# Ledger of designs, part 195: miniprotein binders against q9h3h3

Target 1, 235 residues: q9h3h3
Amino acid sequence: EDGFTAEHLAAEAMAADMDPWLVFDARTTPATELDAWLAKYPPSQVTRYGDPGSPNSEPVGWIAVYGQGYSPNSGDVQGLQAAWEALQTSGRPITPGTLRQLAITHHVLSGKWLMHLAPGFKLDHAWAGIARAVVEGQLQVAKVSPRAKEGGRQVICVYTDDFTDRLGVLEADSAIRAAGIKCLLTYKPDVYTYLGIYRANRWHLCPTLYESRFQLGGSARGSRVLDRANNVELT
Key: E = the ipSAE of ESMFold2; O = the ipSAE of OpenDDE; V2 = 0.75 times the mean of E and O plus 0.25 times the DockQ between their complexes.

## First folded at step 15 (miniprotein)

Design yE51 (at its last look DockQ between E and O 0.73; V2 from the best seeds 0.67)
Fold by ESMFold2, look of step 16:
Structure yE51 (fold): chain B 235 residues (1-235), chain A 85 residues (1-85)
Amino acid sequence: as target 1 above (235 residues)
Amino acid sequence: SPELIRWKIRMLLRFAELLLKRAEELFKEGTDPEEAKELLEFVQYLLRMAIQLAEKLGNEELLERAEELIERAEELLEKLEELKK
């Protein structure tokens, strides 16, 4: 059923989080080294489990860039997870509102814009643009999945620190578009990820809060952003 | 922290057991043994992570649970290999 698919995705995410990451940290590494790093570790060539012909010989869970101003604050994730377990046994309804309340109560406010791209030059080019935007300070932190064994689509995640801050989320969308990204973007609060709640979950929750589409001849940011909860275009 | 490590082990075991039960269902159906094999290989990956953490933590109960699950996964993988006949 849909519940199994969500649990499988959560398991894959946990394994990737626990494996080593390839990180460019602008807080400790000069920006002039970024281009060489990007050339050494293109996401279309870095393999999830360290295939012989790849630049990595060991498993890689994620490829990430941390911006100069990045200051991680995941909030009370342990308290969030405990409250989540209690909620599931309480008989109270599980709704998007209850998840929002949990996230706010435990200060787990981060979220991310997501894009899915096939392996190849377009993925590597998109990642390079995002990575430069992070190092230049237009974005805080981003990561991209390595190439999977089956060669399926990979994901770039661009984080924001507060999904309730609509202006900040829209500013990140604008920075992504300025980096030349034209594909569909979806925005998901991290509370869903920490609780293992993905698209095909047993509660039928929709973790996508915003959807962004590139628009020729559109707004100054070049995108049309839909608020999925209120069915309102924000741009 | 030890609390975080224990939580990670429990989550890994929960996922591994769910995926293992799915692989067992696929084996009984007999429809796609390669899918079952791929699930079992991932189950083993999760369980090796769990075993390493449980050994680091010194938690005998969690270690025994992880080792029981990995034995079940290996037995099913052997059964899938026997399908070659």
Scores: ipSAE 0.645, ipTM 0.898, lowest interface PAE 0.9, mean pLDDT 87
Fold by OpenDDE base, look of step 16:
Order: structure tokens, then C-alpha cells, then sequence
Structure yE51 (fold): chain B 235 residues (1-235), chain A 85 residues (1-85)
């Protein structure tokens, strides 16, 4: 993927974040209503711009499920951005360690596991599994992109509160695997998004911290998680 | 926060400008007019968001920049439509 493609995808994601979301909030809606909601808004049928015949008549940026323990906390994003601008002007070297420290200092610690799936039954089934895991408290919050006009791959994002908490990141991976997901997962901290750091950036920073590959017949977790920065397996 | 809104607007404008330049390149290369059109429609979408936020924030500078970019996108769309005729 060239730098342009990465920025285009980032622009699409930003636009989606700003559009209305279809949300199931387990804090206010009984878990018994989840199946009906999933049936009403299958991700493969919900369209990004509200196409005729879709379940949605208006644009939808994301379909999301909030768990009982979900608390939106983005930290000090403004302070983070100011510090990042100052760092860029300073001419100091910028490393993954620098970004990690900035994130910690400003408490911008959220991250997400990402999976890309083709539209269809498999996507809807995967989403249903994730949504159930969120409502049951195994995961905190997840979202899925609606169907694009061209029928490209849709993305499911499963969030964790702290990308520096390796145990929490691994627990989320395990919960995703337990939900029946077998595809490749990548983990990305949100700090990179808030700073506009995408693939092929001028600092050569990789926004992907972890990769999870499903392993047949493996240990109870069913996946191998690779630390991309250190090229070390964590499981 | 106003600062976050300003950041969003600046990012939208940055993306819009980048994508607009790409659309201009596609147009010059005579590539698939439909690809350029779709890209420009998305540029307009981003810029409409930027305009709305700039109006909400009362930032005339960012609003003006967004309006300039959307005009450029519209002009390019018109040129694309003329070529199809």
C-alpha cells in the first residue's frame, strides 16, 4: 500500500467517525434485544451512504456495540497533539518509544484489534460473535464498518483500554478467538490516528504493534501473537 | 473542544487537498473518469463536513479554505461531466 492509499483510508475512517453510528448499548438496552438488532442491521447489508433498499436510509459511519463496562475515555488528546507539534519542530528523533511515552504522558492509551472480512454471511456471523462477546462482558466495545458501494472488505475493530497493557491486549485476542474468529488480526494504538501517523509516514513508524495469527491445534488461546516492533512472539 | 474541532477541520482539509490533487492527476492522465468522479465526490463530502465544523466554530479562515477547495472540486467535476458528453 502506497502512502496515498493509506491516507485515503484514513480519510474514509475519519469521515466515518463523524457520520452517525448505529449503536447497541448494553448499558441501556437488554441483552435479549441483541439478536433482533443484529438481524435488523447486518453489517453486510447496512450501507455507508444509506442506499435504497438498505436497512439504513441515511449515512452510517459505523455499527457499534458498547458493553456494560464501556466508558469513553480518550485522554488528553489536545495535550498530545500540542506535544507532538512541539516535538516535530524540535528536530528531535521520533521513535516508537517516543510515541509510546507521549501516549502515556497524555493518557491516550486506547488501541484496537482489526480484522478485515469480505461482505457476506461470514462477516455478519463474525460480527454477531463479537457483539455477543461485548454484551457478555468479554470485550468492552467493538465496531464494524458498513458496506461500501464497491463491496470491498469491511473492518471489525475491537478496542482495548490500554495498548501498553500486554495482558489486556492478549486477553482481547483470546476473546476474539473464542468468538470464532480465525482470520489475521492486527493491533493498532489510537495515538497514531490522533497524530495523523499512517502507513508510509516520513518517520517510518509502523502503526501496527501486534499481529495475531490463528493456530490450529495450538494452546488454549488458539493464536500466536507477534510483537512487530521487537519481532518477538508473545504467546 | 474548540481545539479538537479545529484539528478535525485541518485534517479534513488536508485529506481533501491530497485527494483533490490525486483526482487532478487522474484527470490529466485520462484514466477512468469514474474513479476521478468518485474521488471528487468524496472530496466534496469531506469538505462539507469541514464547512459545517468551521461554521460551528466560527473560524472564517478555515471556512474560506474549505470553500476554495470545494469550488476546485466542483470545477473539476464539471470538466469531467463535459468530457462524457
Amino acid sequence: as target 1 above (235 residues)
Amino acid sequence: SPELIRWKIRMLLRFAELLLKRAEELFKEGTDPEEAKELLEFVQYLLRMAIQLAEKLGNEELLERAEELIERAEELLEKLEELKK
Scores: ipSAE 0.663, ipTM 0.892, lowest interface PAE 0.6, mean pLDDT 90
Fold by ESMFold2-Fast, scan of step 15:
Structure yE51 (fold): chain B 235 residues (1-235), chain A 85 residues (1-85)
Amino acid sequence: as target 1 above (235 residues)
Amino acid sequence: SPELIRWKIRMLLRFAELLLKRAEELFKEGTDPEEAKELLEFVQYLLRMAIQLAEKLGNEELLERAEELIERAEELLEKLEELKK
C-alpha cells in the first residue's frame, strides 16, 4: 500500500540524476550567453527520453543552472543510507526529528524549494526568471525537469545549502519572489529525497518542511511562509 | 569511486526488481495491462543503466544479476503482448 509510489518516484529521480544534464555553468560561461541558452533549451520542449523533433535526440535527466559561487556538497549519502536501513530495522520511531538528526550526523544538509508547472509558456517564463536570478548571484543553483513523453507537470528545484538554516531558506524564498514567481512553493530537504519520503509514505510524514504562498500587495516580503513540521506561521 | 558505482548498480537492481514484481502482480491479477507494460519498459530502462555501469566496473556478478532481471522482464512483456485482443 504505502511505499510503492515512493519507490517508483525514487527510481525515477535516481535515473534522472544519472542521465546527462544540460547545464549552464556561470562559473565558466559568461552571463551574456544565458538568454541564447534559455532559448535553445526551453524546458517545455526538452524531452526526458529524447526525440528527434525536440532540442535533444538523447535522454536528458535535468536542465540546470549553476551560480558563479556554487560549490556542491551532497554530504555522506552512503553513510546516510546505511544508517537509514539500520534505523528501520531497529524499531526506533521514524519522525521529522529523527530524520533531521540523521541528516546532520551525515552532513546531508541541502534542500530545495519546489514549484510544479504544466508544460508551456508559464513554465518557460518561470524557469528563465529563476535562471537569471542564479546567474546574477541571488540564488545558488537550480534545475528543472524535462518534459516526459506522456506529458504532465514539470518541477523547478531551487537549492539552498542548509535546510536547518531557517533564515537561509527564507532568503531563498524572497529571491524567488523577487524573480517574479507567484505560484505555490514547497520546501523539501534532500535527506527526504534520498530516503524516499514522498507522498503517502509509510511513516505518514509530511514530505515538505515549508510552504510559501504569494501575497499580492500589502506585504514587505511578498509571501507568507508556513513551517509545516511545527505548524507555525513564519511571515 | 568504485564503491559509489557499486552502490548505484545495487540500487538500480533493487528498484528494478521491486517494480518488476509489481508488474508480475498486475499480470497475475489481470488488471491494467497497459500499466504493467509501462512499468516493464521503465524496468528495462533501469536495467540497461545497471548493465552499462556493471560493464564499466568489471563486476561480473552484478552484470549477471542485471541480465537475469532483464530477461525476466522481456519474458513478461512478451506474455502481455501475446494477450492481444
Scores: ipSAE 0.670, ipTM 0.894, lowest interface PAE 0.8, mean pLDDT 86
ESMFold2 (binder alone), look of step 16: mean pLDDT 85; pTM 0.831

Design yE52
Fold by ESMFold2-Fast, scan of step 15:
Structure yE52 (fold): chain B 235 residues (1-235), chain A 85 residues (1-85)
Amino acid sequence: as target 1 above (235 residues)
Amino acid sequence: SPELIRWKIRMLLRFAELLLKRAEELFKEGTDPEEAKELLEFVQMLLRMAIQLAEKLGNEELLERAEELIERAEELLEKLEELKK
């Protein structure tokens, strides 16, 4: 059912986060090595669980690029989980506003722009563009999923520090568009990931906060951004 | 932290059990044995991760729980393989 889909997606996300990552870390690796690294690990060819015919023999959860100024901050995830359990027991309404408050209280503020693309040249080209933007300092950090055993679309995640900082979220969108990305983007706060808010969650919440659509010749930013929860177009 | 690792193990076991139950339902319904097999392979992978973490943490209770679930998954996988014959 719907609940099964949400549980499966949550399980896949947790497993991917815990398996080894292939990382280009611009804090310790010269930018001149990026092109060779991208050629060695194109996401359409890196397999989720390893394959003799792929670049990897062992499982890979994510392929990631860390910017030179990247400073990770996960917040108090343990405190968030305890508070979430208490909230569910309290009978208080579960809304985007309630989850936002919980995230702020526990400093779990990071979020990400998501794009889903089929395996192939267009995915690899999009990832290369994003990776270069990260290494050049226009974006902080990004990751892309490896190819699943049965195929299906792969996801590129581009992170921002604070989902409550609307300007920062919009600036990341602009940088993604400047990198040549034209597909649909959606923005998801990490608090939703930690609390298991996916498609078909039992509280009927939208699993993403923002949506970005490419607009040729209409916008100076190259995109139109919508606040999905409040149905408000952002400037 | 050990508490965060313990929480991760419990979540892996929770997800593995839910997905295993779904594979068991598919087997009962007699629908798409390949989908059930793929779910079981994924369940076994989640359980192997849980076992590695439980061993590192030294938590025998969580280790035994993961081993119980992996045996259950293996039994169902054997039944699915018999359907090929």
Scores: ipSAE 0.211, ipTM 0.680, lowest interface PAE 3.6, mean pLDDT 85

Design yE53 (at its last look DockQ between E and O 0.87; V2 from the best seeds 0.68)
Fold by ESMFold2, look of step 16:
Order: sequence, then structure tokens, then C-alpha cells
Structure yE53 (fold): chain B 235 residues (1-235), chain A 85 residues (1-85)
Amino acid sequence: as target 1 above (235 residues)
Amino acid sequence: SPELIRWKIRMLLRFAELLLKRAEELFKEGTDPEEAKELLKFVQRLLRMAIQLAEKLGNEELLERAEELIERAEELLEKLEELKK
């Protein structure tokens, strides 16, 4: 069932959030150390629970890179969650506009581009490109899941600070493509995660705002970006 | 904050109960005991996280709820391990 699978994945993400992370923090670590760090901790080799032979002996929830300008600010998540509870008991209709307004009101504006790749060289190469883009300042922060099961896909998340800023979201998409990423990207605002709203939710809300597909036009490399809420192509 | 911690505990319990019910269904079906065992191991991990947070918060109601669920998960895991024998 689509709802069970979405909640199972959410449970795994929450458990991963609570385990230790492997972090390259450009705010405190020289950029010249990045390549060695990437070689030591390729996401295809870092295991979720510290398997023998892996570079980590303990569980790892996420592998992350923080850019030099990264300043964490999740906004008023507590107020957002309280307002959400009140809204649910009010009997008022719950719509995508309602969620957008809650996010704006409580300053919970971050979101992320997601990509899913099988373990191996392609994943490690994609992650390395994104990590370099973060350290060089084209992206602000990214994370990648470790390897949990053979044959399963892993996820790279590339964060942006304001999902209502379409130009900023599209600029991040462009930076991801410049790193050589050609797979499907989906964009999800963090507000849905903080409220526990996943695919097949009871309100039929769509947590994915945008889809990006790699496609070259008659000129330079580009993306086709679809606005899922309005079924409108942006690019 | 304490309110965020409480919410995390409730979400962990919600997820754990969902996965436990799926493992119970798999056990009754009997077709894939390894999948049920893997779910139960994950359920135990979620519940240990919930217990640690509930103890930190001092919330006895949530702690008892988590302890009830982990006991159910342990009992089912024991039954599944008996199938191996």
C-alpha cells in the first residue's frame, strides 16, 4: 500500500536523523580536505549500521556537507506544529494554500531537491559533484543516505532556504545539473516533513512541488521543470 | 524543546505500531518470516529511541506506551525465531 510504504520510508528517515551523521563542515574545515574526505566516505561504502569492512564502525544516519555560508534556521517549527493541530480540529478545509500559508507564517521555508540513485560509482560521482558545489558556494547544504541494503536506491537531498522563491529553487536545480546530474529530481518543502505529511496522505496533498527532468534544448544544457501543483511547465 | 521531543515520541510510536501490525500480518501469513524479522528489528530500534526520549522528558504515559509496544515486538520476534527451528 502506497501509504504504508511512504510512512515506512518516513520512519527510516526519522531514525536516520537521530543516528550520528558524518559531516564535512566547510565553516570549520579547509576546502582542500574535501577530496580526501570524499574518498574516505563514499556513500556507496558507508553502511547504515557499521558493517565489517566499511569505513564506519558505528551507525551512520546521513552523510552531509555544510557550505561556508550555511546558517541553520528551521523557523518556528513548534508554532507551525501547534497551528497545524489547531487547524485539523477546526473543521476547516485543508488545502495546498493552507500549508503554504502556515509555512510562510511560521518561517518554515526550507525545501530540498531529491534524487535517487543505485549504490555504486554513479552515486559516488554524483555526490562528490554536489559536495564540491556546496563547498564552492553554488549550493548551501546537502546530505546523502548511507548504504542500508544491497540493491536498494540511496537518496541525495540538496537544500534550498525558501521554497516560495522559485528563482532560487530553479538556480539550485541549475547548479545540480552543472554538477553533471541527469536523473529525475523532485522538490519537497520541509513543511510537509515537519507535519508528517507524506504521499498518499489523508488530505490528498502533494508534497512534491516540482519535478526536474534533464533535457537539452537547442542551446545549452538545461532542465524541464514541472510545477506539480498547477501542472505547468516552468522552463 | 520539550514539545518537539513529545511530538517525536508520538511519531516514533505511530511508526512502530504501523510496522508491528505489518509484521503480525506477515507472521500469520507465514510466507516471508525474514521480512517480518527485519521489520521487528527496526520496530525495536524505533521503540528504544522513543523510550530514551520519554525517559529524558519524564513522560510516564508515553514511556508505558513504548514499553507495551516493545514487549509485543519482542514476543513476536521470539515466535518467528521458533519457526526457524
Scores: ipSAE 0.618, ipTM 0.882, lowest interface PAE 0.9, mean pLDDT 87
Fold by OpenDDE base, look of step 16:
Structure yE53 (fold): chain B 235 residues (1-235), chain A 85 residues (1-85)
Amino acid sequence: as target 1 above (235 residues)
Amino acid sequence: SPELIRWKIRMLLRFAELLLKRAEELFKEGTDPEEAKELLKFVQRLLRMAIQLAEKLGNEELLERAEELIERAEELLEKLEELKK
């Protein structure tokens, strides 16, 4: 993907974040209602702009599930941004380590596992598995993109609280795999999004920290997780 | 926060400008007019969001920039529609 494509996708994601969300909140809604909600709003049928005949008549940015332990904390995003601007002005070298330190300093530590799936039964099934894992407390929060164009892939995002907590990141991977998902997963910290750092950026920073590949017959986790920065397998 | 809103507006404007330039290029190349049209509609959406946020923030500079960009997008859309006639 070229830099333009990455920025376009980032723009779409930002626009989606600003549109209304369809949310199942396990903190306020009984878990017994999840199946009915999933049936009402299958991601493959929910349309981005509320197309005629879709379950939604209005634009939907994301379909999301919040777990019982979900607490939205984005940290000091403003401080982060100010520090980032100052850093750019300073002319100091910018490395993944620099961004990590900025993230830690400003407590902007959230990250997400991403999976891309074609619309259809497999996507809806995968989402149902993830949603259940969130409601059951194995995961904290997840979202899925609605259907935008025919044949376009949809993305499921599964969040973790701290991208610097390798164990937490790996636990989320394990929970995703336990939910029956076998596709490639990539992990991206949100700090890169907040700083507008996308693929093919001028600093040559890779926003993907980890990759998870499913392995048949592998260890209890069922996946191999690669640290992209160090090119080291963690699992 | 006001700062977060400002950041959002700036990002929306950045994306809108980038995508608008791409739409202009697509138009000049005579490629699929529908692709350019879709892109411009998305640009308009981004800019409408930017306008709303700028109004909320009371930032006239950002509002003016957003309005300038949306006008350019509208002009290009009109040109595309005229070519289909």
Scores: ipSAE 0.600, ipTM 0.874, lowest interface PAE 0.7, mean pLDDT 90
Fold by ESMFold2-Fast, scan of step 15:
Structure yE53 (fold): chain B 235 residues (1-235), chain A 85 residues (1-85)
Amino acid sequence: as target 1 above (235 residues)
Amino acid sequence: SPELIRWKIRMLLRFAELLLKRAEELFKEGTDPEEAKELLKFVQRLLRMAIQLAEKLGNEELLERAEELIERAEELLEKLEELKK
């Protein structure tokens, strides 16, 4: 999109993280309450900065569902940032491998499958499916962006705890597909988000590690997952 | 932690300054005043977040920096509004 820089996207992500969240927490709330909560807060109607005509009058950064076993671990983000500044100053090549090593060293291992959908019924239906999968224990945690003033696409993020655990990443993809999701998915490690690596970044790095495309194959429904950096099929 | 709060303030200030400079460029070019105005509103939001955290931390230097930037953003926003009837 014209005018969106990596810095602008990073700033918006930080602001959303710092604003209040609407959370369904399955660790403390009965699963039977989920459907009513989803009906009250459909992401196509929840507004980013609040609106008298929306479900929220105050700003909302994210709408999230926490699974029963969810245990947040962001790692050492401050240490990661300091090491990133040192790396840039050193003149050493900045590559996916170097960033992977920084992430491992500082325990910043989480990542997420991303799907981008226009505001409307399809977004709300997709989010409901993901939220149910989280509460039922098939996924760990997910969040969806509220509606922006411009009405641009919204994003659903489905997290895994370790982007280096390929089996865990693929299991999350399978669970997303089992929930009825058929759109393109891309996987982004949180280390890239923390370091401001988005499209058109200075380092010309691909901002995502994997992509998943829905594919019908014989009697089985599933997806084709590709390692974007190495152009290798994983499924 | 105070260290985490300080890091967040620094990042907010950095983003606000970069986006404010972009809004200043758009104003000088005169091609899209509404885009510049929306950018400035977002810059003001980032700076208000920085101010709240700086007050909580008790860091006067960071608070002053945020206040300088928000005043600069307000001045530019007033100039953009003057371009409208």
Scores: ipSAE 0.656, ipTM 0.894, lowest interface PAE 0.9, mean pLDDT 86
ESMFold2 (binder alone), look of step 16: mean pLDDT 85; pTM 0.823

Design yE54
Fold by ESMFold2-Fast, scan of step 15:
Structure yE54 (fold): chain B 235 residues (1-235), chain A 85 residues (1-85)
Amino acid sequence: as target 1 above (235 residues)
Amino acid sequence: SPELIRWKIRMLLRFAELLLKRAEELFKEGTDPEEAKELLRFVQRLLRMAIQLAEKLGNEELLERAEELIERAEELLEKLEELKK
């Protein structure tokens, strides 16, 4: 992809965040209702802009499941934005370490594991597994994109509270693998999203911190997790 | 927060302008008019979101910018529709 494609995807992601969401909220809905909700709203059939032939007639940005203990905390995004403006005008180097420090200072700590799957049974099955893990308490919160008009891959996002908490990030990976997921996973901190830093950015920063690959055979966890910056195996 | 809303508006406007310029390039090249029209419909959606936020924020400058871009998108869409004839 080039810079335009990355910006186009970022625009679509922002629009999706702002459009209505279909939510199963385990804080207020009994777990016994999850299977019926999943059958009603399979992500391969829910359309991005609505269609009389789909489960939705109106636009849907995301399909999400909130865990029983879910408590959203985006931190001090306003302070982060102000500090980012100051950093850019200061002439000081913009590095991964500097952004990490801004994120910590302003408590903008959330991040997510991402998986990309083609529309179809495998996507719906993977989402059902993730959704059950969220409702059962092994994961905190997750969302999946609806089907786009020309049908590219759909994305499942599984969130953790703190991207600097390596053990928490690894625990989420283990729970994803225990749910039967075998595809490539990448982990990205939300601080990059709030600052508008995507793949093709002028500072040449990589928003991806971790990568997880399913590994057959010897691993008790079923995965190999790599710290992309340090080339260090974490599992 | 007003600062977060302002950031969202500015991001929407930046994306809308970038996508609008791409649609203008496609129109000039005379290639894939359907892709250009789809981009313009998405641009209009982004700009309508920006307009709603700018109105809530009470920021006339951002509102005027969004209205300028949506007019530009509408003009290009009309030209593309006439091309079909």
Scores: ipSAE 0.648, ipTM 0.905, lowest interface PAE 0.8, mean pLDDT 87

Design yE55 (at its last look DockQ between E and O 0.73; V2 from the best seeds 0.62)
Fold by ESMFold2, look of step 16:
Order: structure tokens, then C-alpha cells, then sequence
Structure yE55 (fold): chain B 235 residues (1-235), chain A 85 residues (1-85)
């Protein structure tokens, strides 16, 4: 029941977006307060639903850091969703190309690098490095999921503002690597998220556009970045 | 906008109904009641969100639909709790 799994994941994502977030906003909070905030709310200990003994007593959907230059713009999401519904009733084929065109037409161009890590020191250390990179201005905005169940992996999302701007996507990858991150990264355009398109969807669409593997092949923190849609190395 | 809020309510109700039907099937199979209970707790959270939004809009039809689903979820949860007693 691959279709049920994708719908369940979409429901979880919607619920997390609607629950309260724990936010460090560099636009309104001094950078010197970041380390204390990170120590108070490690993502491996902040619980999704406010379990007894956790730092939070109420549900938390996401833990996020906004950089000084962060300027949110989701684009025409309502128009995107309406056009998506119309496309589905038209009977025309749904392909990665049609999703890309919808995203461009409606200016829903943001996307994110993703990394999945088990709860513990490695996750908390990786998040701290990303959060510092955001506050220092090398990245614009990032978030990490709270802990939901024992042994389950959590996700760090590092946003970019235009998935069609390959240079900008590669610059974000470089900043992530400079923060000491060596694990696999995958890149997902937000258009897939807003339309509820996850792995095992009925259209067999792959939401992953790029993947990044750490390499010592240029700079000390270089990486090999592959465009999965076109089977082309970008680095 | 009111249109976006209506869309969110309809999506929440769609998800809640799908998960509720799954929990009902797990109950009929006599399968792990903990999985069914976890689904029902999540269904209740989705429906509370939908009810809040429907009340904000003053949309009686969507509110009634959400209330029907939460009654089904509560009834099944009570059956699961009684079974374990």
C-alpha cells in the first residue's frame, strides 16, 4: 500500500507545518544567543508531541533557524494547486517536465537539501553546524524535525530559493560541506512538497532532483553533485 | 484567504478519513491494537485542526463533516480501550 504510505507522509507533513515551531530568528535575535538556544533545544531531545521529560511541554512541528537575510516567498501556491487539480482532471500525462513548468509558471521555485540522521550527538552536532552557518550568513534558512519515535531518523532541511539556479544550489552544498557535513545529501524542489508528492506516489515521479556525495576532489570539502533527472554530474 | 482555508480543511478531512479507515481495518483484523490507537490519536489531531479552521470560517457543512469523523474515531478508540481492559 505504497499510495497509503505517501498519503500518510503528506498528512504528517501538513500536521507538522501547522503545529508550533521553535525558531531562532537572526533578524530579531542577537547571534550571541545562538549557542545557548542550541543547547536548550537539541533536536534529538525535542519531542514532536511534548513527551514528559523533554525540553518542550507542547507539540513542536519544526525547529528552525532564520538567517539575517531571509526573505520568505513561497510564490503563487494557490494558483499552483489549482493548476495541478486542473491538470489531473485533463487526462494529460504528468511528467517531471510538467511539474517543473508548473513551478516556474507559478514562481514556486524554492527547494531544499535534505540529510537524514538518527537521534543523538551526530544529529545535534550536524544541526548546530548548519544553524551557525545560517546565522553567519553562508546559508539562508534551515529546519530540523523533532524526535517522534525511538530509533527513527530525523531530517535537516537546508533551503535555497531557486531550484533552477544550479549555481545557487551548488553554493549551498558547498556551505553545508564547509560546516563539516559528510553524509549523503538529496535535493527536493518545494513544488513536490506543496502538491503532496512523495516517494511511491501514483505518478511514479521522483521528488529528488540532485544528490551530493562528499569527495576530496578539488577543495578540502568538495563534493560530487549529480543531476538525477538528466544523469549529469554538475561538479 | 477563505479559499486556502477551505482547501486545508478538505485535505485534513481526506487524510483523517483515510487513516480512520485504516485503523478500522486493523481493528477488524484483530491486529496490533497499539498501531490502531496511534493512528486514531493522529486522526484526532488532524480533526481538531480541521474543526478549528472550520469554526474560524463559520463553515457549518465542513464542521459537521469533521465532527462526524471525530465521533467515529472516538467510538473506535473506546472499543480498543475496552478490549484491553
Amino acid sequence: as target 1 above (235 residues)
Amino acid sequence: SPELIRWKIRMLLRFAELLLKRAEELFKEGTDPEEAKELLYFVQRLLRMAIQLAEKLGNEELLERAEELIERAEELLEKLEELKK
Scores: ipSAE 0.556, ipTM 0.862, lowest interface PAE 1.2, mean pLDDT 87
Fold by ESMFold2-Fast, scan of step 15:
Parts: sequence; structure tokens; C-alpha cells
Structure yE55 (fold): chain B 235 residues (1-235), chain A 85 residues (1-85)
Amino acid sequence: as target 1 above (235 residues)
Amino acid sequence: SPELIRWKIRMLLRFAELLLKRAEELFKEGTDPEEAKELLYFVQRLLRMAIQLAEKLGNEELLERAEELIERAEELLEKLEELKK
């Protein structure tokens, strides 16, 4: 495969990150204002490039909620990119392990649980649940994509500080399930996003580290979590 | 920082060129004109972002590169529109 789809997704992610965001920041805004904000900006109606018929007339890259304790640390992304370029020219194998080491060396540790939902009531309801969990302190930060021009599924991203902290990743999964989310979740370290690791990448890497499936009447956590690289059940 | 802005411009230009080449390939093959147009609209958006950053940085070389690529995208869009005639 030539890797074009992965590069295209990387380009879209960069553009979205650079366009304006609609943010509810619980560090500076009272929690009592959240419900009104959610009603004003339902993700199924906010459009990616704006139009007069939507809540936004200007482009919106992401709709985000920052928790009270949110303290962003993106690490050394430039150093990561330089090291990645050097790795590709070195002839060393490009594996999950080598990418993990690059991430640790450059302190690019954040990651996210991803859920994809069709535009509509279920998406808006799921986002509201996640947003409330963030404002109440069960999750740190989350964002959701606006509706694309051609439609299609939208993504909710729920972040954790450190993808190498398995317990922290699993605690976030539990909090997402406690918020009423039942769809498939996958976990992606931000280092993969910065390096353009998506579906059909040229290195044939799985683009996610974990997957979580809702388990009806099963585990105390409400889900089964799989380590995708090792094909091992964690819960 | 100027280094971070320069890196962002370089990434935008790289993505724009890659997507523009795909649109050129689709045009040459005579397939998926609507997909080619969608790619070109997105290429123009990436290049406008690059132009804004290059102007802010005051880097004439990067600005010129971005303007060169946006002209190529505009030319291809005009050719695709002519296919409807």
C-alpha cells in the first residue's frame, strides 16, 4: 500500500488542530454553564467549515471541554519529528517499540480513547455524557469533531496524560463506560498521530494500542480491554 | 517560536504537495473528478494556512513556495471544471 490514506488523515488532523476550537474551559468557567454550552454547540450541528444554518459561521476544528485540573504538556514534538526523520533514514526497523522509545525520549506521552459515532442524537448524548464527566473530574480533557461537509462518522477523543501508564489508560476507559458509553473504543498515543500512523500506513503498524468493548453483565469495569499489539486481554 | 512556525509551514507544504500530486494523478487517469476537486479544495485550505504563517514569519522563500503550489491547484481546478463542458 502507498500510505496515501494515512497521510491524508494526518493532513486533516493538522488542519483541524490549527483551525479555531470551541472550548468549555472548566478551569475558568462555572460548571453550571455547561448544559447551556452543550445545547448551543451540539456536535451533530456544528459544521467543520461553517455555514449560516449551523451554530457556527466560521470554521471549527474541534469542540473541546477542559477539566479543572487540565495542564497541557505536548512534549518536544519538534525533537520527535527530527528523530523520526533520522529513524526512517537509519535503516532501523520501525516497530511499536521504537516509536514508544521516541515518544519517551521526547516526552510526547499523551494519548486518547477514540469513539466514532454517526451524526445525530446518540452522538450529542454521548458527547454530553463525556463533557459532564470531564467537568466533574472523572476525565481530564476531551474533544469531538464537527460535522464534515459530506457527512460521515464523527469522533470523540478522551485524553490521558501518559499512554505508558496502563492503569491511567484503563481508569479513563472505566470513566467513559460509567458515563454510559457502550460503543467500541480504541486507544491511540498522540505520538502515532504526530507521526502520521493511521490505517494503511506504510509500516503496516496497527494504529491503536488498545481496544475496549462494552461487556453486558460481565466485568466490574463494564468492558473488556484488549492489548492489540500482543493480542492479550487486560480485563 | 520561529522554529515551530517554520516546522508547521514545512508540514503544511508537504501535505499540500502530496495531495496535489494525487489530484493530478486522478485528472491524468480521467477518474474521480469530484474526488480530485475535493482534494484541491483541501489543498487550497492547507496552502492558505501556510501563506498566513509564512507572512507572519516573514519568510519569502516559504511564501513563494506556497504561492507556487496554490497556483498549480487553481490551474488544475479550472481544467476539471472544463471537463463539464
Scores: ipSAE 0.668, ipTM 0.899, lowest interface PAE 0.8, mean pLDDT 88
Fold by OpenDDE base, look of step 16:
Structure yE55 (fold): chain B 235 residues (1-235), chain A 85 residues (1-85)
Amino acid sequence: as target 1 above (235 residues)
Amino acid sequence: SPELIRWKIRMLLRFAELLLKRAEELFKEGTDPEEAKELLYFVQRLLRMAIQLAEKLGNEELLERAEELIERAEELLEKLEELKK
């Protein structure tokens, strides 16, 4: 995919972030209501713009589940952006290490595992598994994109609090795998999003830090996690 | 925060401008007008969001830029509709 496609997708994601969300909040809603909520709003049927006959009549950006321990903290995004602008002006080399340090300095540390699935039962089932894992406290927060067009893939995002915490990232991978997800996973820090760094960017930065592939009979985690930056397997 | 809102507006405008240019290219190439239209509808959506945020922030400069872009998008949509007739 070229840079234009990446930016287009980023624009769609940004627009989705700004539209209303369908949220199950485990902090305020009993876990016993999750199944009814999942049945009411299956991701494969919820439409991005509230198509006739869909469970939603209005636009929906995301369907999300918040766990009991979920606490939104984006860090100092403003400071991060200012520092990034200054860095660009300085002409200093920009590396993944540079971005990591910026993220740490400004406490913009959130990241997410991403999985892409075709609409249908498999997606809804995968989402149900993830949602349950969130409500049960194995994961903190997750979201899934609504159906945008026929045949278009939907994305499930599972967040972690700190992309620099390898153990936390791996634990989330394990929880996703335990929920029955077998597809390819990619992990992306949010700092890249906040700085407008997408694939095929002029700095040749890769927004994907980790890749997880399911492996039958392999490690206790059931997946092989690759550090993309160092080309090293972590599991 | 106002700063975050400004960032959002700037990003929306950046995306809108990029996608608008792509739509213009598609139009010039004689590609399927429906693809260009879909892209322009999305551009308009982004720009409406930018306008709302700019109004909320009281930033006239960003508002003006958004309005200029939405006008360009509308003009291109009109041209595309005329071709379908």
Scores: ipSAE 0.597, ipTM 0.875, lowest interface PAE 0.7, mean pLDDT 90
ESMFold2 (binder alone), look of step 16: mean pLDDT 86; pTM 0.833

